# VH-VL binders against o58714: the designs that were tried, part 7

Target 1, 254 residues: o58714
Amino acid sequence: MRVDLNSDLGESFGRYKLGLDEEVMKYITSANVACGWHAGDPLVMRKTVRLAKENDVQVGAHPGYPDLMGFGRRYMKLTPEEARNYILYQVGALYAFAKAEGLELQHVKPHGALYNAMVKEEDLARAVIEGILDFDKDLILVTLSNSRVADIAEEMGLKVAHEVFADRAYNPDGTLVPRGRPGAVIEDKEEIAERVISMVKDGGIRAINGEWVDLKVDTICVHGDNPKAVEITSYIRKVLEEEGVKIVPMKEFI

## First folded at step 19 (VH-VL)

Design k60
Fold by ESMFold2, fold request of step 22:
Structure k60 (fold): chain C 254 residues (1-254), chain A 121 residues (1-121), chain B 115 residues (1-115)
Amino acid sequence: as target 1 above (254 residues)
Amino acid sequence: EVQLLESGGGLVQPGGSLRLSCAASGFTFSDYAMHWVRQAPGKGLEWVSSISGRGGKTYYADSVKGRFTISRDNSKNTLYLQMNSLRAEDTAVYYCAKDLRYYPSGYFDYWGQGTTVTVSS
Amino acid sequence: QAVLTQPASLSASPGASASLTCTLRSGINVGTYEIYWYQQKPGSPPQYLLRYKSDSDKQQGSGVPSRFSGSKDASANAGILLISGLQSEDEADYYCMIWHDNAWVFGGGTKLTVL
């Protein structure tokens, strides 16, 4: 059984440091590197790609809305033409730094509000997928497991990795319970470990209301925001290995 | 062949303790959740407790919370139920059951033959 | 108030069909529940039969004949176990079960007699 571990990195900019990238890089197989719009800047992008290379971690673009102040977490209405070219621009920008370090890109994971909006808006999803295909048809799109976005990507000939979140409660329809609602975020590392093993071995999880949700598991989102997040990430990797799960980059099996 | 063999039942006074065991074979024990279900004489089935494959998640019926403890030793392929502060209402045949899933679910696909617990003065 | 209610007994003739009901209490909706069914013959432990949530989300237990099937009656707030082509060996106690409030809950059971 094979899974990828992914994390959002390269989110520092200017004089501000966000996250513990050096620590979390030790435990993941795929890095989602911010492309300078919602977070990151050219120096951080180059440094983060180099760090991934040094740790044998695959590099992907993490494009978002042009909203540094909101960290790309505020919805912005885009035309299809804007969405397509925003993706192309950001993927190309990160590729420049990957190429400078002698690397190829593995994947694209949209960030924040863009990620969530694609699940709800089919025209937006198609435009983003077109932007990825304009750049390179062999890139892998990371999107919410069993979502309509995943179906659209397959129809359009783009590879897809189905993503799950062990630290988030699910609704019965497979969407995530919004942050801020009671029970939306699971913080106990033992409960997170039990959930991730269920996702991998049972192919699903119980939603917040007790209903079973089927999940396809290609990649698991993990965090490096602070020391507790890194501890949880390390524990998830350890537990999966103890259960005989191979943790490898998504390109090896997608 | 999946086999589940309960043991440890017997006669005990109210307020006493017993520990039930369930020896498992014929499957990879740590891959599956396990359950205890009881049946009082002449009565229906009552779920007692469940435990995940690693033992990291447990659930208890309200009637036994704080008195019973489910556990497992995956190196010995054995499920346990520690029963404390026993009451007359705990008198039953106790079955262990295997889940089809790692995390407790409603697929109790294999059951043991049961062990009898009698709580009487 | 009991979470699940089943009739205590039901009789049917060989070759006929039996429809066993499992009614959920007021305040909870059968539509959102997976209903698990178990059979228990005298002197034996229970055996898993099937699970039903919807026609597209169901599972038959290993070795369980296709004449056993599940459904729901939304107007009665009930899960249903249908046994067609009744045989004398189907004479048993039948239990429904759901996951409710972090607990597995069994119904009281129905004794099916095949006359």
Scores: ipSAE 0.674, ipTM 0.861, lowest interface PAE 1.7, mean pLDDT 94
Fold by OpenDDE, fold request of step 22:
Structure k60 (fold): chain C 254 residues (1-254), chain A 121 residues (1-121), chain B 115 residues (1-115)
Amino acid sequence: as target 1 above (254 residues)
Amino acid sequence: EVQLLESGGGLVQPGGSLRLSCAASGFTFSDYAMHWVRQAPGKGLEWVSSISGRGGKTYYADSVKGRFTISRDNSKNTLYLQMNSLRAEDTAVYYCAKDLRYYPSGYFDYWGQGTTVTVSS
Amino acid sequence: QAVLTQPASLSASPGASASLTCTLRSGINVGTYEIYWYQQKPGSPPQYLLRYKSDSDKQQGSGVPSRFSGSKDASANAGILLISGLQSEDEADYYCMIWHDNAWVFGGGTKLTVL
């Protein structure tokens, strides 16, 4: 069994530092780098890409809504044309820095509200996928496990990495429970570890109401927002390795 | 071939303690959750407790919470049930069962022959 | 009161069909649950038969004859174990099971007698 560990990085802006990118980079295999819209800036993008290179971590674009003040977490109604071009622009922006540092892009993971909106809006999903295809058909789209987005992407000829979240509760339909609801976010390290093992070994997890949800597990979203998050990330990797799971970049098996 | 062998049953007075064991073989023990299910004489099945493959997650029936403790030693391929403060109502054949999955979320695909626990004054 | 209710006993003739019911208590929707069925013969531990959530989501135990099948009756809020072509060897206790409120819950069991 092989899995990828991905984390959202490069979300600092100007003189504001966000996250512990240097620390979490040691434990992940894929970095989702903000492209300057929901977060990040040109200097941060260069720095993050360079850091990934130094740690032998694969780099992917993390495009979001043009919502810096809302951190890309506010829903925006986009036309298909807007969505397609927004993705192309952001992926291109990060590509420039990756190229400058001698790296190739591995994947694209939409951020925040865009990520979630795609799961519910087929037209938006198609538009985003088209934007990716406009740039490079060999990129991997990271999206919610067993989502309609995954199906659409595959139909359109784009490779997909099914993403799971060990620290989030699931609805019976495979979507994530909104963060504001009780039990939606799991913070206990041991519980998270047990959940991630279940996801990887069993190919699923129990939803918040007790129903079993089948999941495809290609990449696990982990965090580096604070020291505790980094600790949990480190622990997740350790536990998975102890269980005989090989932690490698998604490009090695997708 | 999957084999589960329970042991440790016997006669005990109310308020006493007993420790059950289940020796497992024929599969990778740590990859699967394990369960205890009991059956009182002439009665139906009652789930008692469950434990995940690594033992980090446990579940208990309300009837045994605070009194029973499920554990496992994966190096010995053995499941345990520590039973304290035993009551007459705990009298039953105790089965260990293997889960289909790592997390205690699948059906019980294999069962032991059971060990008898009798709580009586 | 009980989460799962099963008739205490049922009898049927060889060759006939038997329908064993597992009724969920009011307020619990049978449609959202996987129902597991077990067979227990005298002096033996239970044996897994099958799991049924829907026609598109069901699983048969290894070695379990096809004459055993699961279904649901939404109107009755019940799971159903169907045994067609009843044989004398089918005489046993049958238990349904679900996962509910962070616990495994068994029905009271049905004693099936083959006349």
Scores: ipSAE 0.914, ipTM 0.949, lowest interface PAE 0.5, mean pLDDT 97

## First folded at step 20 (VH-VL)

Design k65
Fold by OpenDDE, fold request of step 22:
Structure k65 (fold): chain C 254 residues (1-254), chain A 121 residues (1-121), chain B 115 residues (1-115)
Amino acid sequence: as target 1 above (254 residues)
Amino acid sequence: EVQLLESGGGLVQPGGSLRLSCAASGFTFSDYAMHWVRQAPGKGLEWVSAISGRGGKTYYADSVKGRFTISRDNSKNTLYLQMNSLRAEDTAVYYCAKDLRYYPSGYFDYWGQGTTVTVSS
Amino acid sequence: QAVLTQPASLSASPGASASLTCTLRSGINVGTYEIYWYQQKPGSPPQYLLRYKSDSDKQQGSGVPSRFSGSKDASANAGILLISGLQSEDEADYYCMIWHDNAWVFGGGTKLTVL
C-alpha cells in the first residue's frame, strides 16, 4: 500500500510569511506551490522549489483564481478560455522556477475556490484540464476523490491523483463539508489518524450523517499552517508508516 | 481460518463486575475493528460496543455507556469488554464479532460462539 | 418507538417466497441507509447474509445463495429481505441492522418457519 502526502506551500508573498513550509516539507512527498495569483510571488516560488529539492519533495503547480486579497477562496466566474489560459500561465510560471532549479513538475493541484468549483462545473473542469494538457499531458491532476473532475480528466487523457482529507468531514456524495459548518474541520490528531487509516485501509469514510462514502486514496492533503498543523502532519505520517503504508510521491504509482 | 473465542462469562451479582475476553486468530487482528454483540435468553441481538483496529476509536450502545469499556491488546490478538455495575438486564450471551473494515463501519463477517453472562441475586 | 421493527414471526411453505420486512421508525428515511441482514439458526451465532442500499449498491455475503435478495419499500419505509424458493434449511431467525446515531442497531428479529 502506497500513498502520497501533499501540502500547499509557497503561499507567502512580499514581506508576509504564511505557513511553516520548511517544517512541513520534512514530512510530505508532494508540494503544491502557489503560482503568484492567490498567493506567492516570484521570489517565494524560487525559494519554495529550492526547498523542495533540498528535501527530495516533488513539486506541483497550485494555480488559483487571481484573487490575492481573497487568497483564492472567493468564487470567480471564468470563461473556459480564461480558465484554460489562467492555468497555462500559472503552470508555466512555476515551471520556469522548477526548471531553473533542476526540477521537473509532477502535478497540478488547483487551489481553493477553483478546486471546489471544478467539482461542480464540468465546463470549468474541462477548461482547466485543457490548460494542463496545453502544457504537458504527463502531469498529474490532483482532485477530489471520486469526483466528476477525475472522470473528465481520465476521459481527456490526463492522469489523476485522487485526493482525500482526513481532517475534513464529508458529505454523503463525497464532497467536503464547508469549513464554516460545525464538525466540518477535525482538529484532534488521534481522530484524524483513525480517519486517515480508515481511508487508506478501508477505501472510505463515514459522512457527517453516518453514511459510508467510498474513496479512492492516492494522496492525502496535510497542512503546515502552524506548529500544531505540522505536528499533526508528522503524526499522520508516523501512524501510516506504522500501519505498513509506504509514503512516496504520487508519480511512483500513478 | 478465522477464529474468535470468547471467555470470561459467569455468574455475578447485580452491581458486580466481569471482564470478557475474545481471542482472535486467522487474520491480522489490528487491521480490523471488533464488536461485542449480546443476546438475552430468548431475545434478539443487541449491539454493545465497537473498537477500531488500533483502538483509537470506540463506540457504545446507550444501554452500556459509562458502565462498559471496550479495549484491545493487539500484541495478544485479544479483545476485551470490562463490564462494571452489572444489571439483571445485562444477562446474555456475549458474542465478539469481526468487522469487515478497520473502522467500525462494515458488516460482521465472523462471530465467536459466545460466552454467557448471568447477572442474578 | 424502536428504530427498527420486524415482525415476530413468519411462516411459508417450501418452494414459496418469503418477504421479511424491516421497518424504520418515522423520521428516518430508509433510502439513505444500508440495510444489513443476518441469519441465525438455533444454537449458532448469527451469519451475515447481505447488504442493501440500492439496486446499484448492494453486496451478497460469501456463500449466500442467490435466492436471498435485498430491496426497499419506500412507501413503507422498510427494508426487505426476499427469500425465494424456500427450503427447510432457511428456517431461522433473521435480523436487520443499520448504523444510526453512532451505533449499530438491530431489529427485533423475525422467526421464519418453513412449513
Scores: ipSAE 0.917, ipTM 0.952, lowest interface PAE 0.5, mean pLDDT 97
Fold by ESMFold2, fold request of step 22:
Structure k65 (fold): chain C 254 residues (1-254), chain A 121 residues (1-121), chain B 115 residues (1-115)
Amino acid sequence: as target 1 above (254 residues)
Amino acid sequence: EVQLLESGGGLVQPGGSLRLSCAASGFTFSDYAMHWVRQAPGKGLEWVSAISGRGGKTYYADSVKGRFTISRDNSKNTLYLQMNSLRAEDTAVYYCAKDLRYYPSGYFDYWGQGTTVTVSS
Amino acid sequence: QAVLTQPASLSASPGASASLTCTLRSGINVGTYEIYWYQQKPGSPPQYLLRYKSDSDKQQGSGVPSRFSGSKDASANAGILLISGLQSEDEADYYCMIWHDNAWVFGGGTKLTVL
C-alpha cells in the first residue's frame, strides 16, 4: 500500500514570510512550489526548490490565478487561451529554477480558486491540461479524487494523481464542502488520522451527510501554515507508517 | 480461517459490572473495525458499539452511552466491552462482529457465537 | 415511530419469490441510505447478505447466492430484499440495517417461512 504526501510551499514573497516550509519539508514527499503569481517570487522559488532538493522531496509547480492580493483564492474568469498560457508560463518559470538546481519537475497542482474552478468548468480544465501538455506530457496533474478533471486529463494523455483531503468534509458527490460552512474543516488531529486511514485502507470516507464517498488515493494534501498544521502533518505521516502504508513520491507508482 | 470467541458473560445483579472479551484470529486484527451486537431473549438484533482498527474512533448506541466502554488491545488481538451500571434490559446474548473495513461500517462479515449476560436479582 | 419497520412474518412456497420490505420512517428518505441485509437461522449468529444503495452501488456478501438481491421502492420509502427460487434453507429471520444519527439501527426482523 503506498501514498504520496504533498504540501503547498514557497508562498513567501518580498518581505512577507508565509508558512513553515523548512519544518513541513521533513514530512512530505512532494512540494507544490508557488510560481510567483498568487504567491512566491523568484528568490523564494529558488530557495524552496533548493530546500526540497536538500530534503529529497520531489518538486512540482503550483500555478494559480494572477492574484497576489487575494492569494489566488478569488475566482477569475479566464479565456481558454489565457488559462493555457498562464499555466505554461508558470510551469516554465518554476522549471527554470528546478533545472538550475539539477532537478526535473514531477507534477503540477493548480492553486486555490483555479483548482476548484477546474472541477466545475470542463473547458477550463481542458485549457489547463493543454498548458501542461504544451510543456511536458510526462508531468503528473494533481487534482480532486474521482473528479471529471481526472477523467479529462486521462482522455487527453496526461498522467493524474488523485488527491484527497483528510481535514476537509466532503459532499456526497465527492466535492469538498466549501470553507466557511459548519463542519467544513476538521481540526482535531485524531479525527484527521482516522479519516486518512479510512481513505487509504477503505478507499473512501463518509460525506458530511453520512453517505459513503468512494475515493482513489494517490496523494494526500497536508499543511505547513503554522505550528499546529506541522504537528498534524507529522501525526498523519506517523499514523500512516504505523499502519504499514508506504509513503513515497507519486512518480514511483503513477 | 477467521475466528471470534466471546467470553466473560454470566449472571450479574442490577447495578453491577461485567467485562466481555472477544479473542480474534485468522486475520490482521488492527486492520478492521469491530462491533458488539446484542439480542435479548426472543427479540431482534440491537447494535451496541463499534471501534475503529486502531481504536481512535468509537460509537455507542444511545441505550448504553455512559455505561459501556468498548476497547481493543491489538497486541493481544482482543476486543473488550466494559459494562457498568447494568440493568435488567441489558440481558442478552452479546455477539462480537468483525467489520470488513477499518472504519466502522455496516459490513459485519464474521460473527462469534456469542456470550450470555443475565442481569437479575 | 421506529426508524425501520419490517413485517413480523412472511410465508412463501418453494421455488417462488419473496419480497421482504424495510420501511424507513417519515422524515428520512430511502434514496440516500445504504440498506444492509442480514440473515439469522435459529441458534446461529447472523450472517451478512448484501448491501444496496442503487444498481450501480451495491455489494453481495461472500458466498451469498445471486438469487438474493436488493432493491428499493421509492414510493413506499422502503428497501427490499428479493429472494428468488426459494429453498427450504432460506427459512430464517431477516434484518435490515442502516447508519442513522451516528449509530447502526436494525429493523425488527421478518421471519420467512418456506412452506
Scores: ipSAE 0.644, ipTM 0.844, lowest interface PAE 1.8, mean pLDDT 94
Fold by ESMFold2, fold request of step 22:
Structure k65 (fold): chain C 254 residues (1-254), chain A 121 residues (1-121), chain B 115 residues (1-115)
Amino acid sequence: as target 1 above (254 residues)
Amino acid sequence: EVQLLESGGGLVQPGGSLRLSCAASGFTFSDYAMHWVRQAPGKGLEWVSAISGRGGKTYYADSVKGRFTISRDNSKNTLYLQMNSLRAEDTAVYYCAKDLRYYPSGYFDYWGQGTTVTVSS
Amino acid sequence: QAVLTQPASLSASPGASASLTCTLRSGINVGTYEIYWYQQKPGSPPQYLLRYKSDSDKQQGSGVPSRFSGSKDASANAGILLISGLQSEDEADYYCMIWHDNAWVFGGGTKLTVL
């Protein structure tokens, strides 16, 4: 079985440093590089693309709301035209740095509140997908596993990687439990490992209420924002390899 | 084909300890969760405990929590149940059962023949 | 109060149908539960029969005849195992099972007699 490991990177900007990009880059197959709107800036974007190249990690755009102060985690109402062009702009901006380093883009993963809003708002999802298609129809959209967004992308002819989160509790309908609720975030690395293995081997996990949720697993979101997150990421990779799972970039099997 | 063989049952006094074993063959042991289920003489089934394929997650019935410990040795393809502080109500046939999934589910697709534990003075 | 309640016994004639009920206690709703069914013949370990959550979310055990089927009666808060075309080999104990409070819970079992 083949799975991709992805992580959000390039989130530093100006004088501020966020994340342990150099350390996490060693364990992942796909980098979601911030495009300067919710995080990142041109120097960070170039540096992050180069770091991915040096580690043989595939590069994708990580576009978000224009909300640096809120890290793209505050909902913003967009017209379809705004959403479409915001995506096109941000993907194009990151592509410039990828091209300068001799690389192509593999994928697009929307960030934060934008990612979550797409699962609730079909018109927003279509507009974002249109923005990706305007740029390059061969890019892979990363979105919530078995979501309506994934269905819409398939219908519109855009390749999709179904993403799962081993450190988040699920509702029975396949959406994520909001972070502020009890049990929403799993922090124990052994529990995270058990969950990721179930997702890959069983094709699902138990929701927070005990019901089974079917999940298609193309890529697993992992974190590198602090040393514990890197330790968990390293452990996830180790246990998946021990279980015979091939960890390869999504482009190899999507 | 799948085979499960329980062993380690016997007569034990209240307060005593016993370790059950279940030898597994015919499948990749570490890919599947395992269960213990017991049945007292003339009574119905009672689920006892479960363990995930790598042993990283365990569950216990309330009746045995704190007294029983499920474990597995994947290098030996063997499931264990360590039973401590045994009581008369623990008297039962103990079945080993294979889950169809890695994480404990309700699909107990193969069962052993059981091993008898008798707890009496 | 028991989580699952099953009648202790049920009798039916060969060729007839039997409906075995598995009633969930008040406070938990059969609609959100997967109901697993097991058969146990005298002197043998139990055997998985089927799982039912809804008509679009069910699973038949390998080699289990299609005359065994699952359903639910929401008004009775119960899972149902239907055995049609009863044969003498169907004489057995039947158990339902659900996942509840981080544990698997069996019902008390129904002894089906085929006269």
Scores: ipSAE 0.623, ipTM 0.841, lowest interface PAE 2.0, mean pLDDT 94

